# VH-VL binders against LON peptidase N-terminal domain and RING finger protein 1 (LONRF1), part 1

All scores and structures are predictions.

Target 1, 211 residues: LON peptidase N-terminal domain and RING finger protein 1 (LONRF1), of Homo sapiens (Human) (q17rb8r558to768)
Amino acid sequence: TAELSHLTKNVPIFVCTMAYPTVPCPLHVFEPRYRLMIRRSIQTGTKQFGMCVSDTQNSFADYGCMLQIRNVHFLPDGRSVVDTVGGKRFRVLKRGMKDGYCTADIEYLEDVKVENEDEIKNLRELHDLVYSQACSWFQNLRDRFRSQILQHFGSMPEREENLQAAPNGPAWCWWLLAVLPVDPRYQLSVLSMKSLKERLTKIQHILTYFS
Structure headers, positions and changes below count from the first letter of each chain, unless a header shows other numbers; antibody chains aren't numbered by Kabat.
F stands for the ipSAE by ESMFold2-Fast; E and O both for that by ESMFold2, at different seeds; each is averaged over both directions (binder to target, target to binder). V2 = 0.75 x the mean of E and O + 0.25 x the DockQ between their complexes.
[cut] stands for letters that were removed.
The coordinates of atoms that the task and the answers printed are left out; those that the model quotes come from them. Centres of patches stay.

## First folded at step 3 (VH-VL)

Design p01 (from c03 with heavy chain Y102W; framework fv_cofetuzumab)
Fold by ESMFold2-Fast, scan of step 3:
Structure p01 (fold): chain C 211 residues (1-211), chain A 123 residues (1-123), chain B 111 residues (1-111)
Amino acid sequence: as target 1 above (211 residues)
Amino acid sequence: QVQLVQSGPEVKKPGASVKVSCKASGYTFTSYYVHWVRQAPGKRLEWIGVINPSGGSTYNNQDFKGRVTMTRDTSASTAYMELSRLRSEDTAVYYCARGDTWYDSSGYEFDYWGQGTSVTVSS
Amino acid sequence: EIVLTQSPATLSLSPGERATLSCRASQSVSYSGSSYMHWYQQKPGQAPRLLIYDASNRATGIPARFSGSGSGTDFTLTISSLEPEDFAVYYCQQRSNWPLTFGGGTKLEIK
């Protein structure tokens, strides 16, 4: 199944945009190399590929997110419409090439679980505070920007009962990171974090900057 | 906030080439497609093609195949459209416009336009 | 390519009247329950202005008198009560297939 994929070697990489766990990433693909990549992913049954942003050395970033293919339509005009959703995050270990597209050997990232009772309580308090700040920031956006965000990313996910149930932490953190108007270097920094506390703290700092 | 600013008007002779620039500001240049559209005097809008600024990949409308070249400079956040072997029917206002890289991203297709560049082809 | 036919070519009306503009596609511009038709307003010497996206959604800042409807091949732009500033050329545009295509336009002029 897509959730049990152990694909870590020679993973095909789509070099385009940021992707985040649980966040929809619909793709409009017209490049022959990527049409080939997607076709292969479907035919081999993996139905997954990596997504990374480009870097300044004509390569791609050290961190990215796997995209799970939900649907694909190959159009006669040479386009592919690919409906994907973000899955596991990864760190790039080795870069390669295959038939015109990039590949990578990767290791998957997971948040480090907090075990101490007092720290869990403090984490939940921080979480609730930052979630409130996020809601306030979103509600204070001009109608145009709010409408565009809702159309592209959907509504902000609800708060989760157990903050540490998912390996990547709460879904709303990733939705928010996708919509915040920040430089990709900040987005990569947050994507690479293995601490929910650090991620919430960084998001809080970003929100405070825009408040 | 978001702006697309195009180069100034051009007058060219038949057979020459013209290169129009489009400088983007107020957003991450590599996160959105740049489309090129033209409009001859009193005529409909006509889509020329699109460039993905991230990889530099392009798709050109078949009507312009072999004559149009799209490029970009990511350090300058500027897209370029060069049209060669100009004919009198290429006289038009040329627009750049921002479009999303995601097919189903409602509200992003052509949400911001450049002011237009007048290109006149005359002898 | 998908051909978009707009009708009428010219529509002469007075302020306060209802305008109904049609756009017909040579093949369906709907995919997976969505309809990929946009409407633009253009005044002389200006770039087009987005009014309606994906058949029925009003762009930000567009007055409520503008509405879009339709699916498949048949689409309508309606202006419920014309204001003087609404007299312009209106274009439909499909994003279902590449190449992207525009209709021939409907010129809305004062009677």
Scores: ipSAE 0.000, ipTM 0.520, lowest interface PAE 12.6, mean pLDDT 86

Design p02 (from c03 with heavy chain Y102F; framework fv_cofetuzumab)
Fold by ESMFold2-Fast, scan of step 3:
Structure p02 (fold): chain C 211 residues (1-211), chain A 123 residues (1-123), chain B 111 residues (1-111)
Amino acid sequence: as target 1 above (211 residues)
Amino acid sequence: QVQLVQSGPEVKKPGASVKVSCKASGYTFTSYYVHWVRQAPGKRLEWIGVINPSGGSTYNNQDFKGRVTMTRDTSASTAYMELSRLRSEDTAVYYCARGDTFYDSSGYEFDYWGQGTSVTVSS
Amino acid sequence: EIVLTQSPATLSLSPGERATLSCRASQSVSYSGSSYMHWYQQKPGQAPRLLIYDASNRATGIPARFSGSGSGTDFTLTISSLEPEDFAVYYCQQRSNWPLTFGGGTKLEIK
């Protein structure tokens, strides 16, 4: 059988919302098709499925993020509360269907590492600048909005010493995208990027727009 | 007791739109899916799509590309199916049906049906 | 989409006889021991009525003479001893994949 970490064929897809690496994505599942999908993920030991936003032309978007099931609680009325966290990002290669839910053949995305010393220095400077802008934006939000974000997403992750240690880049970038009030088109664009520099630059533009 | 009551018959000209209603009673409206199915005279049943009344999310059969809109009103326990740009081939009886129980994934598909709404498209 | 083929198109029998209706799917509608095939009865001027769900489970209020069997791509609806009220059109329906699809129907008529 294929290893769980390399699940790329006939991956079950939950078509609903944006998901991001390392970011919690709590789900309240009503639909029997998705309850079945989650049950199968648990029974097979995979404990993961893909998450994509809807798309009117292709049923669901060309990019998404894997969600790893941390816990599931089945309620007596048939609802399920599913505690998940974002994992690897992916690009959709082929779409399918199974028992009422979408499936896809996928290719995982990883950031392209920067090797040039001057470029790494510039990347660090950009990172530190954008991180500071993000902190300022969050701290200057009205108390009610800050409290809601903290309750749902938790606190902003600390900056990481090695910007390129994780294949998806720093965790705080994804936390920020989850909380920024931006159109899903922009969120999807940033999710699809393979350049940390491009992602930081786009985040900076978004923050400047809302500042 | 569970009941799905649909709106009355419609006669439309080609190019017009029709909106069929389905009023649910005898159960918690938001706990079950509402499916839409049609049947042309003497032909097989054809699935149009489904709406989850709780969140309003829908899935439309691609055969009705860009012509079907499903909505609901939770305060009235009523689901709606609107079909636009009508053709003579859309002449059929349109049914709403309750699907999927909340209590397990082996529950019924289409355990209760509306009485049907006759839609005739002619010039 | 999954295509469902029902046979025969018309079945002429007398009350008291056994009826066997077939439904074949273009691809498997079974997974891990479960089969996602349903059967409905439709009388003229009426909405369809659920008879059998998930291949072999009889719906509430359906008489014991109705039974379903099969797995994978081949499914059967059996009526052990026909009553006058059983003469109707019968449709199979799969819920394995969306779009949901129905068979062409088998018309059960009095000989």
Scores: ipSAE 0.000, ipTM 0.420, lowest interface PAE 17.7, mean pLDDT 85

Design p03 (from c03 with heavy chain Y103F; framework fv_cofetuzumab)
Fold by ESMFold2-Fast, scan of step 3:
Structure p03 (fold): chain C 211 residues (1-211), chain A 123 residues (1-123), chain B 111 residues (1-111)
Amino acid sequence: as target 1 above (211 residues)
Amino acid sequence: QVQLVQSGPEVKKPGASVKVSCKASGYTFTSYYVHWVRQAPGKRLEWIGVINPSGGSTYNNQDFKGRVTMTRDTSASTAYMELSRLRSEDTAVYYCARGDTYFDSSGYEFDYWGQGTSVTVSS
Amino acid sequence: EIVLTQSPATLSLSPGERATLSCRASQSVSYSGSSYMHWYQQKPGQAPRLLIYDASNRATGIPARFSGSGSGTDFTLTISSLEPEDFAVYYCQQRSNWPLTFGGGTKLEIK
């Protein structure tokens, strides 16, 4: 069997779309292979699988995010509605296949913690500045676009007191990446980062572009 | 008219390498996988691996790891399989075959095959 | 890897007779109502030809006398009434797991 807390070998992979830590990812599944994958995940008690976007260079991307199953509804017409939320990020080490769906051996990603007092202060200042820019961008968006975002992704998460409490950094960064109209290559680049400072800096650059 | 045409027979010495080509016609080359399969005299078919011509990504059967290289040329609609450090046990007919893309449910049925390339390894 | 065992190794029959060829998998190749087993025909000096895909579906251009059945680990290829051109070697192949694997073959020969 798999170790439930640290599933890293022969992890089932759903090849479809980008997923991000803490961000909801509702799925509509009709393929028999993926219905089997979901049911197997529930039956083994892991209630998790990996999500990677398709990549013509490597069949699927080198980086992805684990999805945790919150709820599943099997419909009479063969479709499944699966409510998931993003968990840990990962890097793909080895690709495989099982029972018609992709698998991977993976390595989980965590942000490198900043220990220096001056660097923590600078990180907080950068965070507050970028968060303010994100709020301004969202508030100045046309009403119809703001309504669509709220319906699909919910409200922007509030800023957190401890920026390094979560292994993936503040939740609002991932919410923002999910809603910004940016190229998947850029999204993958940001997803792969182990530095909160680097991630905030790149988010700042894209927000400045849309200002 | 779908057709896969392979290169001609090869005779090699142990330790040499051989490169077999497979030219596709009658369909969009990048829309289907190219699989490689071999058959030694009097033995079963053995799957070597697969290449996605669109991105060039490959999967090689562990029995051939480190010795097989698969490539393709999209402008020529041609796939290649190179096998290095040849042994007498590599004497076989090598086939290319068309399959659906990796994520399609029918992706591993081989609906069209090349005619085969005879490779003989002898001292 | 999944091991496929075909039986018998050789089957001697006359034209007009029914042929039944078996393929057993070392583990199930059926999941969620689908069975991932294919059958191929090979004649001397020729590449294999797809007959049956996903256990029971007849490939394009294949005569109705060919049929496939089975699920789990046990699969059968049936030829209802043998024609002279049907005397060949038949191979099963699974696609449920990588690496893809083939059976050892069943040689159908004239009695």
Scores: ipSAE 0.000, ipTM 0.432, lowest interface PAE 16.4, mean pLDDT 85

Design p05 (from c03 with light chain S96D; framework fv_cofetuzumab)
Fold by ESMFold2-Fast, scan of step 3:
Structure p05 (fold): chain C 211 residues (1-211), chain A 123 residues (1-123), chain B 111 residues (1-111)
Amino acid sequence: as target 1 above (211 residues)
Amino acid sequence: QVQLVQSGPEVKKPGASVKVSCKASGYTFTSYYVHWVRQAPGKRLEWIGVINPSGGSTYNNQDFKGRVTMTRDTSASTAYMELSRLRSEDTAVYYCARGDTYYDSSGYEFDYWGQGTSVTVSS
Amino acid sequence: EIVLTQSPATLSLSPGERATLSCRASQSVSYSGSSYMHWYQQKPGQAPRLLIYDASNRATGIPARFSGSGSGTDFTLTISSLEPEDFAVYYCQQRDNWPLTFGGGTKLEIK
């Protein structure tokens, strides 16, 4: 209720990079406004804030992802290393400002569940095909490229038994989108999708191009 | 045609910072990595690091750790390399170069280079 | 880091002669049938120019007289018949491991 309302109104926004559900997003923070924002998040107990890419037309993009603070390391040089992980996706409804950092009123995004049995069967077939392509792509990368990906994003998530159990769909899709060499505008477009089928289809096209 | 155009020459005092720009044209800026390489007079090429213009992620050679910052502006198709706490040993020509994405099989072949930016550090 | 040693440091030849340039890596730069060694040409006051990528593949627009060979730790750049424009410094570069590293260069000069 009150807590949920607090998580959707006047949400602090870190304007920096793309973030994705379940994907680690380590941050190096030295700007006073963001140090204040993170300190407030920790002290109030929410331990969450929004992440959006910059948009020259709108100051920041209409879609983003919530980040959950997992750990904070304060460095002697004034920087903070903030380990976060992506949570729920959101759409921006209203923009604001607070003590130099951006805020937003948001609504959370969830994938639209497929209920038709034939469509569920087709979705599973598409999922299994694309997952296999993703595994092949990753395992066929040279050691250097795999090492960098593992260091920054961790290992590729295993496929999930129930494709529609999570509101954002399977975790491996977001991990893969984070590591594939695609334009941020395209990444933002995929982040905004409410259809797992559309997301899998786009990922398949990218994988086919790089295979 | 593909071009990388760098900013003009710089003369700095020891302890200062320098920021070199590299403006890309003739291709999709976010589809290729931007590498930074330097060459001191009469010396070998030395790799500084790489930036993925898509996400902004970077990898810096440990020899420059704590002194180099790579950034980019996707709307301007421009990459930047800032080197701080300059020493006389940092006197070199600094190059940006296009590399294939490191997630692709053909990655890190520097197929197009900027013209170079001369940076002189003298007291 | 992988250290690349180029030899000779200077090679003095006449136009029409064959040039053979060597690059040795401190550890293998080959993996699963591929070799991750590139060659560049640099003329005074200019940026380097890609000649050969992944040991033996000619870059677009590079004349057939340029060829690369080798695997593991031992690589060779060959110029079958030198033209006047070929007198330059040549660098090898490995992309097998990070950081990316370059050789010390071989200066090809007119006899």
Scores: ipSAE 0.000, ipTM 0.427, lowest interface PAE 14.0, mean pLDDT 85

Design p06 (from c03 with heavy chain S57D; framework fv_cofetuzumab)
Fold by ESMFold2-Fast, scan of step 3:
Structure p06 (fold): chain C 211 residues (1-211), chain A 123 residues (1-123), chain B 111 residues (1-111)
Amino acid sequence: as target 1 above (211 residues)
Amino acid sequence: QVQLVQSGPEVKKPGASVKVSCKASGYTFTSYYVHWVRQAPGKRLEWIGVINPSGGDTYNNQDFKGRVTMTRDTSASTAYMELSRLRSEDTAVYYCARGDTYYDSSGYEFDYWGQGTSVTVSS
Amino acid sequence: EIVLTQSPATLSLSPGERATLSCRASQSVSYSGSSYMHWYQQKPGQAPRLLIYDASNRATGIPARFSGSGSGTDFTLTISSLEPEDFAVYYCQQRSNWPLTFGGGTKLEIK
């Protein structure tokens, strides 16, 4: 949207965990710097900030995801529970700092649309195959793990009729990546991809490994 | 061409208020912040605050908190800065300046400035 | 707030000479390779004009004779060979923290 397209320089960065397009990311915020960051995001009307995992050399990773604030609950002990959902993915161009929290100049990532009819048909076939594998993996999880996933991430999204309608591709891909127990390096690799085909292929390989 | 055109000079008594306007043209008004900066005769530039024209959200320098009000009219592509309870120390040229699209008070750089509005406070 | 100290307050030089202007911050305005210091030129009766942003990047339309350098707390604006139109007041400005602050200015005067 217009709002998201305007927020590209000195974007506030919460350095904590992986975030993904369309995926809920509830945060427990107690640090004064992040409470200030969240307050500013609300006051400016953007209600957005970036989320990146830490990186030992560069302070935080080269790729991340914007989080949109849905609700904020203030607790008596000074903590805040911030309900967010992942928005656009981004690549970090420049790192900075403001009042104790990190900032970044960013460029948003969008999937490259496949326009050839035969390639679109092949993409749909790959999508349907990987979606079926994901459903099988989830259905075959022990009840304990399924309950934990449902509680924290919600239900697996249904497949979408138009695979390229959203700039980040189908929502279920990101939900799955959030719940799979993989190293952040692999998660960052998938997050950085601008090809839905490459992303589906990588997800398929991960599913095969855990099957 | 990008242009910021400010209202004309003002002379006020101590205790009065003044409202300065800044009309933007040549770009999408809601896509850039509008900052307000003043300069007293022979003195340094002093940052007053910033408004996000899209949402109307503002951040005011603590030194002006309680006395400054920033607003905008998106249909007219015009930003306003009102300063109340004027003192002789408020005598200055007041500038508006275009800032980057980041939705916080920091501003990246002031790439375009208004011509300035002279405000004189005297008894 | 971050205090910016510019030196010298006044610099008297002739056209063709090199000008070196200093700006020192009361605390670091740099983080992870980025430095949040800008430079502006102001002529009498005019609004300031952006010269350099983020320590070393020349703004659009600014002649190559203008350059910026520095990091942390110490920053320099250099004009390699002064032209008559360069005699003006120069201000540094930080965007590292609120409120945004400006230096006291360096007046560049023709000798």
Scores: ipSAE 0.000, ipTM 0.424, lowest interface PAE 17.0, mean pLDDT 84

Design q01 (from r06 with heavy chain S104W; framework fv_romlusevimab)
Fold by ESMFold2-Fast, scan of step 3:
Structure q01 (fold): chain C 211 residues (1-211), chain A 120 residues (1-120), chain B 108 residues (1-108)
Amino acid sequence: as target 1 above (211 residues)
Amino acid sequence: QVQLVQSGSELKKPGASVKVSCKASGYTFTDYAMNWVRQAPGQGLEWMGWINTYTGNPTYAQGFTGRFVFSLDTSVSTASLQISSLKAEDTAVYYCARVGDEYWYGFDYWGQGTTVTVSS
Amino acid sequence: SYVLTQPPSVSVAPGKTARITCGGNNIGSYSVHWYQQKPGQAPVLVIYDDSDRPSGIPERFSGSNSGNTATLTISGVEAGDEADYYCQVWDSSTDHPVFGGGTKLTVL
């Protein structure tokens, strides 16, 4: 059995939607297989499971994000309400199944650190530009869309002083990717990136199409 | 207290149709999936499929597509199974069964069964 | 597709212990449920998740599941235990439940 800090083998996978580091992912669970999966996660103390979107060729996508269980309500009438938040990203190495739900052997993803002084300066400039574009895009959304975003994802995270402090990069990038109305395949490609520069560049291109 | 109460026995001729009902009480109907299980005379349990009571979407096991239709009437907490173009091979006891939240894909409550006999 | 194998019949004397097996490839990695069906009646869940008992099921009913064999054990067998017993798992490859063929328990 996998230890909590080394949950990389036979990881339970909820096949449903995109999930992102630091981003809330509230779930209403009706299916017996997923209620079982969540109950097991709580009983074993792991309180984590993987989230992947469906994929026709591979059953589910090659990349996903771990969800950390914050709170669970098992209702007497059989429903489960699960509050989760995105954790580490992962790449799928091997697919399996257990009691009706998917499992995977995974490896966790981390951004590659930029160490060159000039490259760090360029990264900061790109970051500041894209952040400003993101703020402008969100502030120009009309009531209906802004209300839905705030209800489901919360407010846009503030800028971080150290862009490379977190292994997944700035939180606002993931919040933005969750709220942008883009094709899931595009979202998945960005989730899989190990370069903050590449991720910011792709986000910038998306924002340009919606501006 | 949870109960699943099924309609009475049916005697039909080949080619006819039959509708078996299963009325749930003692719990919120839309919170649990309803499954259908068949048992031919002297035979074991055969899973036919299930219906999502919240969405109304049915899932059929292989061999139970076409002639078999699962439906709901949520206003009276009732699931139904309709079999069209009845054949002698459809002679069986038909059970509705609930998949329990606590019982790990196990069937925690069963209807009493409805005997369907197809003969000339 | 996944197959569960049960002996068709098991005989036991009153007061003795009956053991009903359910064979399946790596069945120990699955959750096994057991149902009791008396003549003319619907099945009743007697064991779930390998070894747990629903409320109202006496402690003389127990279950185990390891390797390629799950076992339902009934200690101190009574005449009223005479029934057909079915094991069941969830088949992860087809995403549906699979029942064993059933075992008729005869109390003589």
Scores: ipSAE 0.000, ipTM 0.443, lowest interface PAE 16.1, mean pLDDT 85

Design q02 (from r06 with heavy chain S104F; framework fv_romlusevimab)
Fold by ESMFold2-Fast, scan of step 3:
Structure q02 (fold): chain C 211 residues (1-211), chain A 120 residues (1-120), chain B 108 residues (1-108)
Amino acid sequence: as target 1 above (211 residues)
Amino acid sequence: QVQLVQSGSELKKPGASVKVSCKASGYTFTDYAMNWVRQAPGQGLEWMGWINTYTGNPTYAQGFTGRFVFSLDTSVSTASLQISSLKAEDTAVYYCARVGDEYFYGFDYWGQGTTVTVSS
Amino acid sequence: SYVLTQPPSVSVAPGKTARITCGGNNIGSYSVHWYQQKPGQAPVLVIYDDSDRPSGIPERFSGSNSGNTATLTISGVEAGDEADYYCQVWDSSTDHPVFGGGTKLTVL
């Protein structure tokens, strides 16, 4: 396990799909520019790069998630299979290019910690309610979809005792956001939130819609 | 410390063959690709190709197919360049160079060079 | 095929700042590496990834890269800096390195 370095300037960006904190993101890399990017990330010891969805106005979105490289498998046909897991979220401050792939200067996002005791109690109640709704939604899925989710994302993470221990909030929220059948633009808006309460509220609305 | 040590200078007649060797030390030979770069008298650096030290597979730049052969002897951490049917235009200093660990696709260590002179 | 353009020669007085340029179409999107080659010697990497220095390279060597021009800057130039300097990128589209033509730095 490599230590994550602080990387905020000229961060290499893989423009492809949504990524989320703690969620696995396996990649099949075909393009020479991205093979170079992955090799360079390994060579420099950072073993991480940013992931953003494409954007028609700005080439790629204003928010993304860092991916930590866990393993790389180089295939005989020139493809690379890269096993990654989501790390810190970020906001894009400046866009650039390097060796045919996108780069960005970024700032990392962390949830704003709630300090008020009454607000913490209300947050816990909201959390427990939404978690129960998520469990119900998942268990009511057809076997085909549930099996697919388990294969690609694993089991839903357990509830955490301290909701604010992790800077990105509970892991199950991100797992759920990855598996919910919602528009990537909507997923991007939730990824950008710095309020756990706001994120839980939006997730609740989605679950209610699909219930 | 990392070192790449090349064989000595060669003076050859047109049509002869030459083999330039490059012995690596101070690192795991098979972890880094070995490149070959040529420099004709008074000219710039010209990349010839590289060899994958783990698989043994060579890749040649367009102008260096046919007469040029890259090879390895991993038991002695040595890469070699053979040039057959030598021409006057092959007169140059030939360098081996390692692709860098932290500066990927840059060349962090170079051999001292082997001068090959082709004259009648 | 990608092409890097360097001035053939640059002259600088001792103690002044030398700037050696490397021109390429959209070179700011490439990682640029710089090599120093003294007469009769092998090239030595002095700057990698646009602006980083290998261990042992003096702090007076620095690099930048944006738009269509990369620049190697040598501040407080010493007589010992007299050499040929080459820029290099890796063209990912052809999977080949590309070298500039080289710049002879003369310290007058």
Scores: ipSAE 0.000, ipTM 0.431, lowest interface PAE 18.1, mean pLDDT 86

Design q03 (from r06 with heavy chain Y103D; framework fv_romlusevimab)
Fold by ESMFold2-Fast, scan of step 3:
Order: sequence, then structure tokens, then C-alpha cells
Structure q03 (fold): chain C 211 residues (1-211), chain A 120 residues (1-120), chain B 108 residues (1-108)
Amino acid sequence: as target 1 above (211 residues)
Amino acid sequence: QVQLVQSGSELKKPGASVKVSCKASGYTFTDYAMNWVRQAPGQGLEWMGWINTYTGNPTYAQGFTGRFVFSLDTSVSTASLQISSLKAEDTAVYYCARVGDEDSYGFDYWGQGTTVTVSS
Amino acid sequence: SYVLTQPPSVSVAPGKTARITCGGNNIGSYSVHWYQQKPGQAPVLVIYDDSDRPSGIPERFSGSNSGNTATLTISGVEAGDEADYYCQVWDSSTDHPVFGGGTKLTVL
């Protein structure tokens, strides 16, 4: 019963790359520590674990994203391909370790909803503008890079009618953050934001730089 | 049900080669890695390395590269250890052992051991 | 290279409790396994994953693991428990198992 609760304590952490809500994150696993971690996640029924990038001062970053296991494939070379998709974001409260892999006590993050009608109108206008800028940026990429993105991440998600329906905001924001060629420090900063307005504003700034 | 049966004892001269076999039964051979562990007379357990039974890829512990070769014959569920250019220091009991499937990486089944004696 | 430290020997009277320790830096974060080896025989797994017993292993065998020390506890010790005992962890960061040096249990 304790192992089947939604994870907040002693959460297993795969220290590797950035992960984002709703974004596929296929993993090629060959280290015994991570094969063991994934096996445990499946056997306990949680079928999820945390993903964080490494950190030079700490073993891993203060923010990350849960990955939900969709499928596991075994390859002829002994590696396992683990098909995952990003779930909830989290903040790290306490670090630990188990059998050579990292663990953490965490707190899940959700966007703060905007209730003022004028602010909602302004948010939608900002959203639509930034979405258009994102589409223009993607369509203007060289064919080689566009093909690589489509192969690894799929097509850009369509805009959503209700901007605040999902606790992490629109899916296209996370898809875009995954594909933009920006420093991981900026990606981590955006992942940690609890404001859709701040996230859209930062994405807009990044897109303007690449225009 | 699960058994690991090793080949019989060997008495060899320095410079010769020996091949120790380990035949598995009672489980799917390619689902579990096979490890090799050495024990010199009066000494403790010394891990030599392991072989991926699906791919055939070996991993050797420091000190067991070169003269030691892990191999498989999947058609008969057998793992083998070959030692070339035998030295007196190779005198030991050699065990094959399976890594367990209980979230542990403990060795749940062991072969009975093969004594290799190198006479000088 | 990760190192596990065991006392070379432990003596106990029949019917009493024997405790065999396995020291390692932050060993409490590892899963510890214990093996019993009688003269001329292969090792036998008696405890896995810190405290679990394989089928057929008596209840008097138990394990614990916390901080820098793991312990194998044998209550109601019998003459047949005389053996060498080895602790083992998988140091997944190096992709290698690590064995302790072994402890000879003598039932006096």
C-alpha cells in the first residue's frame, strides 16, 4: 500500500536529461542501476520515476519531471528501450540514494490559475501570438533539423481551446522547450515556473532571439 | 528446478589451457546474466566478471582481462570459461552463478564448482 | 573501488544469537545479500535484499541494513550453522558486485 501511493518520498531519480510534461522521452538503458530502478518501478505498480539533469554542486538539479513508463523493449545488444512520457513536474526537497541510483523527496508543481477576466483575455492574446511565432520558427528550420525533430518528438501539438485546463499549461509549450536549442539552465528555469504568463513571455523572448 | 551443473575437476600443467563449462536448466537461459566467481584455496570469493546471455557480450573484472574468456553456446544453455597460459596462481575453485530476479542482483543459484589445479 | 569489511571470525555458544557485520560507506543505500558456505560446498544465498529469506531458509536467519553497517543475525544457533558467511552488494555505478572478505562462524 505505501509503495502504491503517488510518489513524493524516496522517489527514484534517473539522472540524465531534461523531461517535460506530455513530451515523449524514450530511454536507452544499459546501466544495471537503472535497469534495477525501472524493474522496481514496474513491480511496485507505480510505473514511473523522476528525471533530472546532473548538477555540478549537487548530484542532480532542484527541479525535474516524472516519467511514466508506457512500454519496455529488449534490444539484441543487451540494452532496454523504455518508452516514457513526461508527467508532473516537481521540486526536490531532499536527496538520497539506493543501490547506486539517486532518490529524492519531492513536491509536485502546478501552474497558478488566472481568474481575472481581463488577465485571461491578455493571456489568450499572448498565447496566440507566441504560438504563431513558434509555428513560424519551426516552419523556417532547415529540412534536416525539422526531420530530426519530427522523428524524435513528433509534430508540434495543436493549440488548446482552454489554456488553463491542464495543470502544466498547453502541451505545445513543453514540446517547443524540448526542441529549442537553448542552454539547459534556461530550460530548467522555465520548467520551474508556476505562471503560464511568465512561461509564454520567456518562450517569446527565446523565439525572438532565434528569429 | 533451476540447476547449474559444471564440468569436472581439471589438473593442468603451467602454460596449458583449460575450459570450464556451466550448463543451465529449469529457466530461460537468455533471461539471466551468468557470472563467474573464483575462490583460491583458503581464500574468499573473488568476482571475475559476467556475460550477457542474450548478446554474448562479456564484462571482465580488473585483473581478469586477456587470459580469461567467457563464451556461450545458447543452443545447449551452456556458459564457458576458458583460461589460457595457466599459472600456479590460477589454482582455485571456479563457480558459475546466476544473478537473481528479485530486485537484488544477488546470486540466487550457483554451480557446484570446478576445481582447477595447476601443477608446477 | 567499493569495499565491504567483515570480521574474520565470530564465536557463539549453541542456542545463543550470532551477529555478523558488514561495513561499507553508506551501505544502507545498497541492497545487501548474504551467503553461507560450508567446507567443500558452493555458497548458498541465505538473505537477499537486506532482510528477505529465500524459500527453505529458517526463520532464525534475519538481516538488517542501516547507515554504514549491515548485519546478519542468526538466533538459536545450531552446530550446523558453522560456515563462512559472505556479504555482497551490487555497486551499480561500476557495474560490479562486491563481496566482503568473509566471516568464519564457530559454534563453541
Scores: ipSAE 0.000, ipTM 0.455, lowest interface PAE 15.7, mean pLDDT 86

